# Designs tried in a protein design chat: VHH binders against Integrator complex subunit 15 (IntS15). Part 15

Target 1, 373 residues: Integrator complex subunit 15 (IntS15), of Drosophila melanogaster (Fruit fly) (q9vpf9)
Amino acid sequence: MSMSIDSNKLLLRKGDMKLDNYPTCAVEALTRLETLIASRNKQNMVMQIISEFIFLERTPKDGDVRKSQALPISQMNLFQEFQLIIALIEYFSRPGRDATRNAIFLSLFGSHLTPQRSKLLSRLISTAVSGSVAPLLSSAGTWMQQVGCKTPLSLEVAQNIVSDFISYSRKTPEQLKQLPMVGPHFAANFMVAVADLYLNEQRSPTLNPPPDALLDTITEWMMENPTLCQASQQPLVLPAGAIAMPFTTPLAGLLRWVVLAPLVSNRSAYSNLHLSLLRALQQLVSSGESTALPSQDLMQIVKSLQSYCARLAESKTDPQADAAYQKCMERFAQAVQIALSSNCITNQIQLLCLLESLPPHKLMKIVIEAHKK

## First folded at step 4 (VHH)

Design m01 (framework vhh_nb_b201)
Fold by ESMFold2-Fast, scan of step 4:
Structure m01 (fold): chain B 373 residues (1-373), chain A 120 residues (1-120)
Amino acid sequence: as target 1 above (373 residues)
Amino acid sequence: QVQLQESGGGLVQAGGSLRLSCAASGLTFSTYAMGWYRQAPGKEREFVATIDSGGSTYYADSVKGRFTISRDNAKNTVYLQMNSLKPEDTAVYYCAKTYYDFWSGYSDYWGQGTQVTVSS
């Protein structure tokens, strides 16, 4: 190992010697991360040791937590966690390059988070939402895109936002109403994550149904900010070896969620969300935006409905008589009509053929016949 | 825990063929939809093909009629047969889980990729 790695490890072993100047020592460590990121040498091991120092983590020893052989152990108390959150808010609020902030954020919160860093990340993002800290929310949005908006890490962030701001609220909190303007990239990726989180609710016995306030919040966002639905992800400067996750538009994710929602829920909040998505889609296609709803996502909805109908056939239930299926097809037909009428769908013939393979539905049949020519 | 390993890439002349393989471990392979994605130099990663647990396939317009995706559940492997290759097919090809069940869309799991280079 290099001399610099040995020095940093020794410092971490004597963490108690630095605790009396926390969080000043963490701010100094952040500045060192900034310098290393700007240098030609992306010394991943050195950056990891610096991040461990910032979080007051130590190398696991014999007799420590057995679940993971390599994860560091936090030594932070609640006051130090508070101090670090405030220090990070201040640090990310400084003038500087977005690429540098994003790289620092990724170095701190990466792809393999300890439970303590995961909890700190959630608290940090919630604090940034409450304080409208735009630069931090921008970095958080980019981080969600880098790790993947539908990964467990992003779903946990989304679930914590729901828990902190929505679960106990009767109406949309003021801080969340401004989120699309303060942090549009974060808001967009949050919607992708939350749609996927609740699409999978029937598979998770521990996940409660989405609160009406969540559906109302997203409905308001879509009504007031249709551009959040666009396929407008930022080009990412990724670390060596990192792979960008597949791009997914909020409109595509939300539409899939709302179309399939009748299979598990009869709540009117989904109908309101659906109408806001149809309005957003109509506005985007009217303005010439062809990438808001990819044909692949529409075809995946068909595949989901085909799987549902196959299960009904096995149970001897008629799909044409199933009320849930009828509601799914009604919502889907309305969205397909808008998409096809705008001539923005690639591979229209294959989409129409796939739609015809589904059990007949009155409105969908009308839509298909209108676009066969 | 979940690992995807691509293989079969290489250099080929325009009009040629290659067969890519993706070996999966750490998941109940037969229950997942599997797919192929590619990333050309200086471009975004793009969807190529998918195959669900029932064997139904879907292809990107740019590869339809030239590429065939298939799976062997006994070997926990998904394949991409690439025919009539063009220089614009040059990219790193990635394997991914694309559909967990009828509620899921995209993967939490990616392979490291395999390079395909098509010379003109």
Scores: ipSAE 0.000, ipTM 0.123, lowest interface PAE 18.1, mean pLDDT 76

Design m02 (framework vhh_nb_b201)
Fold by ESMFold2-Fast, scan of step 4:
Structure m02 (fold): chain B 373 residues (1-373), chain A 121 residues (1-121)
Amino acid sequence: as target 1 above (373 residues)
Amino acid sequence: QVQLQESGGGLVQAGGSLRLSCAASGFTFSTYAMGWYRQAPGKEREFVATIDSGGSTYYADSVKGRFTISRDNAKNTVYLQMNSLKPEDTAVYYCAKTYYDFWSGYYFDYWGQGTQVTVSS
């Protein structure tokens, strides 16, 4: 039996679907995608089915979706959007092959993500967090990795989680406390994204600390789940022949948080987070894993500290005597010591030269001298 | 309106190097991911490399450590530096605005005309 015969049968079945029986047509479409998604040469058909029967989008009259710059406009009303969220929660909760589920999720939200689909994705993920829907969160974690954890798409998802669960909370909701156990890949990738949003001079001209509840949540996650920095290093569950995007870990971003935090905050949670990051880094070193803490990220922390020291010099204040700077350098020196001892740092000579450009700090000087070659 | 013009291909011996360039116009270059794909005779289109708007790069395993993708937003140009070329790298190389596709990684939208790379042994 040829693939051409099966494709013709699937095309005939698509022709029988009716838009007036929503969300039944979306559920039928998801079922048909399980067969079509295994065929690389049917990607245009997959995208058309998703657009027409799942998101109820008007497709351009003339032209190919791949060639058209015009985005389709969704015809869904608010009730149909609610029905779709429920149908997707139910679909992704079903037992089945992870590869198929991930492929369908990536097709729904990976490419051609319109403003409406972006809003639906955020609502879907927040609903899955609230309901502890592990299979959906696993697919969402894979999606974040495939689109890139620091891209605008992933950052928007992270910001919506902060808005929905953190911004107006007096304390961490129980659903967020369980997130590392329910969806470790999603939790790890969420931390990569959210770490980029705060205490980052490259993103903002000011060092804006994270909300207290967010810091407390992430600190608790890292203290109770030391393997979170390894979660994003697990193999992606994709169909045979699919290309996986490179893994990232939250280690570098969270290290920037704890090193720069003394400049803007005195919260004790940063000390607990710092200790948990040192333990995570030591475990990665002991397991022989490389690139957990890239030299470029360490050099960026040096540049942030250089900027702070330049401002202090303008005010005629000695940065070596500044208590905040002392704490920054103490935490940074401890992390650098573990990283350099692992022989995992590329461009070690350049990193050491940059570290030497910072105002002298007793522990950092000892670390630098110990690793000169 | 979208136009992509590849250049820099040619014939080179195994172990040699080539630098491909892609000049883009008709869209806000700095806000889009750009990438390279290749198609060898008798084979399906293969992902090579991509660079996003933030400068993050991703490579196919077959080229990792040998090829480097970069961009110059001031010149609306994306580059592919190819080192340690192998006969297996022989293909037509295409530049495009890139979209994510789980089967191919990034796929081409608004294909250029391509540039031929031939590696002799």
Scores: ipSAE 0.005, ipTM 0.295, lowest interface PAE 10.3, mean pLDDT 79

Design m03 (framework vhh_nb_b201)
Fold by ESMFold2-Fast, scan of step 4:
Structure m03 (fold): chain B 373 residues (1-373), chain A 120 residues (1-120)
Amino acid sequence: as target 1 above (373 residues)
Amino acid sequence: QVQLQESGGGLVQAGGSLRLSCAASGFTFSSYAMGWYRQAPGKEREFVATITSGGSTYYADSVKGRFTISRDNAKNTVYLQMNSLKPEDTAVYYCARTYYDFWSGYTDYWGQGTQVTVSS
């Protein structure tokens, strides 16, 4: 029928905002989003306000890019980007409902992130880590869960934390030592992302091998905060109507990374990380946590090792004589023993059958035999 | 520095065939999904085909059964075999690397393009 009068009112309100008062117009926009974000029929208006008054974007008029592939062009200079970061830090530090903060964070950065917004997000999160801005880190952690902790979006966030705090540091930075206390959900989701990032390091052309300081940081986190491994299993406050990605455990991702690490690296920092993860797993299992290490994650480790052994067969190398494979199996057997002893593995018979399909390893054979009955 | 360099375009008669190549450099080619897009004069850039790092292929409905995308990881090259060409296939063809999936609307690197002209 007729056009909504409410839509005309929203257009008039948008016309009242002035870009010449940056970052005041961004702060005003954030305040207006608090009321608009609750309405499904106003989503396009929310996105237009964010694009125009917060990120100072214009729609490309270039016929060279498909509409669904068109990226908004940011007109912000470096000083305006700094002003926006400070404004966002101040905004997310205000008392308020977690659902509202998370909805606004998701609307600002979304699942289809432009290069400019991606750079701003990275700078924003690094600033929040440095300043211990707990509410913002909580929203960032929820955002990583919403977009998926192993997606390119979350991997880029993880890579930028490593770059900003770890890559040129000889020891764990003081700001990162407190991160599990300040932003546990962000720290947990960061570990999921970083484990996947470095296990599959070829996803980024700029990715170097993981720094020892990164492995040491995660080791310290696990030793001091073993419950951190379960943070991603806790319900997070999401915007009304949002579809959450399935939870994954940091422990599962980190164990997969550490177990498979000997295939590409023999660094002692991985052994220290492995021991901290076994300790965390044992403590969580002893506390009655039945979801610490899902059977599907263990089965994925088996498939990775099967693939590796197939490559060894092509080069006519005996897996029983391959030092890397033996080290992987030693670490894997230790983790499997703890997991199976918890009686929490739903598909135990299938897991045992898959483990038996791998080339023999003395410790793994003992583990299999102990749980075969 | 990431670079994508297309070749193999040209003039062909309706019903004919062309094979496009895209040489990639500056990144670990085998880890990324690669795709082809095209743009005709006065039209938006249109998705044609993609191949994932694992070898799975996806095609636009307009080219299914006629075009085949493939890759050679040893040569850092992605190919588009175009058969049974139609005048409406006339466009500049672009090679692309996807940072996100092709359905999520973000492509991070584009080649310079190669012209394909199909006569009636």
Scores: ipSAE 0.000, ipTM 0.103, lowest interface PAE 21.4, mean pLDDT 77

Design m04 (framework vhh_nb_b201)
Fold by ESMFold2-Fast, scan of step 4:
Structure m04 (fold): chain B 373 residues (1-373), chain A 122 residues (1-122)
Amino acid sequence: as target 1 above (373 residues)
Amino acid sequence: QVQLQESGGGLVQAGGSLRLSCAASGLTFSTYAMGWYRQAPGKEREFVATIDSGGSTYYADSVKGRFTISRDNAKNTVYLQMNSLKPEDTAVYYCAKTYYDFWSGYSPSDYWGQGTQVTVSS
């Protein structure tokens, strides 16, 4: 059938697209998606255009012997993957509405990630970091918030940045030093993701510390701009029926790092990071910014400290272990005091009860008594 | 490749002193906590001393007050000054990148040196 002649909006059908020379067909598809993505009843067409004309994925024919779980098979060679990365960088660098670019980024790399798309996303983001491609990093940051900063999708992106820039580095890479200036929301969401990977009993019972260069990078970022741990995406207008997710900030994860770090590391960078987190909390008090710090994340820190103390009590007490615990509690007490005073913590009663169950610490006892009502 | 080379061991009489050195190559030395460990014949390896990147030190009770650990970041070297040596200090001494784990205490990340023999005669 034909398009409506009386319409002031021209909607192109999937059938009007041809497989031209790559990456021309991908660029043309991205342009057509700007119109189609606004229509809720065209989402299947959007996904099919992305699969066929951007990622060159092909579905097996219905008559094939493989009748179930036919994931699209990518036809892209390595040169075409490179061409697509360049085309996407150029596309996201064009002037336009941020909401449209963010919606297209989510459609490209949301719930339909194959292993090939995941690897391409990682290469795309690493290229954008190296080239300081601010508009693409902005869309990537929004995408991390939309899919969840601690989901496997966001963690894979974060792990790839660690692999590409940190794993072989002896100090903070220059490309990463500028990242909070170029893409503050991406930098903040990256910090949420990596904070979940290290010094977290849910990931490893031994509380594995981050690589030295990663710790130094995040510490330098926080020293230069403590407000990064308060940075969150503008409230996202979600489709009707979608549940609004709470904004995730780096505060809770980085607080866990500095509180638990004395148990596994004596690096001075943790002291600098701790001071930056205290500054961030104090600035929240001064500015009146409402950032809720989830009590459940703080309660998880308490549980990790309880586990550590129980294990220590069953063996000969190491004098260094006692000194480490005292340092953990001092940092935790200072942060909790400021957060409770600034009304940043939700569900304070349960947190205070758990804090009382930890072995006594002078400053923590004062903090508990001051906020017990 | 990362390599640690220990030196300064030897024979000494009880009450004597020795200074051990550990030269690091292939490492960004200034960012790591470094430690000394020893293994006496027929015994398991034990922790001796550690120094972190900030210069803070910690010692095993058996050597506290007698041994001093120090570092020179310009030379990528960690030192162990051993005073008032006892026959019980006889062991092969190893240096290693060190971390603290609540399960295992102070632990070496890897052993890259052959060690240096310290023998204290009665």
Scores: ipSAE 0.000, ipTM 0.108, lowest interface PAE 22.3, mean pLDDT 77

Design m05 (framework vhh_nb_b201)
Fold by ESMFold2-Fast, scan of step 4:
Structure m05 (fold): chain B 373 residues (1-373), chain A 120 residues (1-120)
Amino acid sequence: as target 1 above (373 residues)
Amino acid sequence: QVQLQESGGGLVQAGGSLRLSCAASGFTFSDYAMGWYRQAPGKEREFVATIYSGGSTYYADSVKGRFTISRDNAKNTVYLQMNSLKPEDTAVYYCAKTYYDFWSGYSDYWGQGTQVTVSS
C-alpha cells in the first residue's frame, strides 16, 4: 500500500489539520466527522479521513505514486497507539451526542478492521472497562449488536476481556465486577459472545467449560441483577436512516451452559446461574414483556443431549439412569416450562417434537404434555 | 452478482492434510472479510475461521493450531490449510462473504460447499 497526501487536499481547507502533529490530527478528524457522519453520500470521505488521519494507515490511491510528506512512520508506533487510546477515551467520555458518538464508533471499528484497528479496539475497550468509561462502553455495546454478538469480531473482543481481566489477573478486578452497572448493554452483549465460546458442541466436539473466575463473575452479575438480560433489548441510538440490527439476549447461551454443565463439571456455580436464569425468565413474564428466544439455539441443546445419549448407548449405559443426564434434563425442563408459559420461545411445535425424541424424563414429559396444544 | 466456489475437499486419513480454496467474484474481494464454516451430518453450521480485509485471523477453538486461513487478493481467493485432521472434522465446508455497514445492514453470501471426510 502507498499513501498520497495530495489526494486529501479536497478533504482539507486552508488552516486545516496536518499529518505531522499526532494526535492533534486525529482529534481534528473526530470533530470533522461530526458534520459528515449523518450523510450516507459522504461515507467514502468519512472512511478516508478515519484511515489517514486517525489510524495513520497507508491508503492505495488512483494515479501516480508520489513521495509523501506524511509522518515518517507509515503506521502507528506504540506511543501513537497510546496517544490515540487516550484521545478516544476523552472524545467518547463526552455525554449528550449519543447517535453521533455511536455512528463514529461504528465507522472506526466496523467490519473492515485491519489487524492494527482490531488490536487497538481490544485495548480501548479494556481501558474503558478499567476506567469505568460508561459512554464509551455504551457505544461498544451498540457496536457489538450492530456487527453481531456471535461474530468473530465480537468473539475477539470477548476473548480479550477474558484474557485481560480473568486469565492474566491474580484477582477479578472490581471494575469488571461492576461492569453491568457502568455499561449494562455492553455487559449483556459480552455475555452473549462469551457464552458462545464455552460448552458449545457446534464450536468444539469436547464441551470445554469456562474458566472458574469467568463463571463466578457472570453468575454474580446475574444473581445481583436478573434484568441484565433485558439490557440488550433497548433501542439503539443511531442517526436517522441508519439500520438497527436485531437484539440478542444472553438467555439461550447461558441456558446451554447450565443444561450441559453436568456432563463435564460438578461446580455449584452452575446451580446458582440456573436459578438466576429462571428468575430472569420469570421477571419477563411478570413485566408482560414478550421475549423471543431462538428455538434453533434450544434445538442445538437437544442435539447435544442426543449425541451424549448415543455415546451412552454404545457403552450399554442407560441414559435414564445416568445422574448427569437427569440433572441436565431437570434444569432444561424448568427453564422450558417458564419460557413456554411466557411466549419466550419461537417455533414451539418443532422444539416440542425434538424434546420428545430424548430419553424420557418425568418433569420434561409433564412440560411437553402441558404445551402440546 | 456475488459468486463463491469452493474446491479441494476429499477423503483423507486421520492425521492427514487438505487445502481448501474458495474463488470469489462479483465484488471487490480485498475490501471484505472472508470466512470458513462447516456442517457435519445432523449438526448446525459451525464457524471455523475468518480472515479480515487487513489480514488478521480468528479461529474456532476446535481448530486452533491445526488449521490456517489465508488469502490472495490478487487471485480473489481464500484458503483453508487443514493439518492433523481428525474424524470429528468430517463435514461439508462452506466459504462465506460477510459484510456490514450501518446504512445497509448485514449480509452474508455462501458458496455451494465442499465435502471433507476424515477416516479413522
Scores: ipSAE 0.006, ipTM 0.315, lowest interface PAE 9.8, mean pLDDT 79

Design m06 (framework vhh_nb_b201)
Fold by ESMFold2-Fast, scan of step 4:
Structure m06 (fold): chain B 373 residues (1-373), chain A 123 residues (1-123)
Amino acid sequence: as target 1 above (373 residues)
Amino acid sequence: QVQLQESGGGLVQAGGSLRLSCAASGFTFSDSYMGWYRQAPGKEREFVATISSGGSTYYADSVKGRFTISRDNAKNTVYLQMNSLKPEDTAVYYCAKTYYDFWSGYSPEMDVWGQGTQVTVSS
């Protein structure tokens, strides 16, 4: 493979490109990758070109006993990082095939992701949100779907968006108000990621509670763009040779978060978000759309509530804990009623059996009985 | 029919290494999150590591820096490289399709488990 790497260096430098002529070498490398990305047997060459000419990385040798693993080490200074962000924004903004752009984005950030590349990705996406760079946000949305919206990579992206635009904002920023219009796929996948991020609130002591501005932003998005909740609105175009992550819906993630929220917080902003999600679901049901709502997502909520009840049973019960559970069940029963009324849910009988295993709740009992017969 | 077959366990001295393998069949492996879980005698099953279809990894704090999870989609196999083993790592190790749960963290998506593979670390 050393010969192939040296040949690629020679080919990239044939047009007078030099490694110290940054970011020109990165731009020329991106163009070169367009011809290589379609070849499955050239995947290692693609990764080596990206590492050497785009991120200016040097990989330590396997014999380095000081390291627990061999990670690429970037030679980029802060100014070169800024130059790369600008170059990537310009590259992904140009006209071209979505499949090619998405394949290159996935190659840059989907595998071999170092802490430095993760940091650059976050800065790149925040800059694209701020500048409303639609093609880049489209590729970022596809990337989140490909790596998984609930993975540490996607959660870090979501956390950085909250930090950069929401944490210190008194109201929904204008850039975020337009995000569902500019980058619907990214907005949808961001909602999946942020819901999962904040579900882990009690186990992440360094994570601040979600700001009301975040809940208000998502509520506004759902009120204005209810179709973002559905799987049918997610990106369908994948790069040649790429493998899709199992699809998840913003509706499922957001419902799980809002239903379980009373266990950690009793804020009115959650009630507003919940109502916007029920409205979105009801509008889609009322339109006659036969989109199946996978019962697996609702069953995950049941499992979370079962875990909570089991933990509570090991401790002395208090009135506030019971009140929290009752509020969770009220929100869950409302969502289940709408889902079952759609007559498109998978494994309805199994779902009803699991719901019956939860501690009794008045509204949920009525919902179960109405659909059991 | 979903089937998971773990292998590679054994007896090893403290400070030693083992590589576990899990062969999967009956589902689209390349699209799945895969995870490793372990159960020590008299204790509940705990999360060890997970890997996404795209190769992103997450580890329990107790194994971070010592264990490495990886996958080979062409062979429908997930691996767990276990280095610097401690007596406290003694357990039956299981692999499973993985999802995130609010209370339990990363959790097995399937409720049906294989026999697992026994790892015993002597002092």
Scores: ipSAE 0.000, ipTM 0.158, lowest interface PAE 17.7, mean pLDDT 76

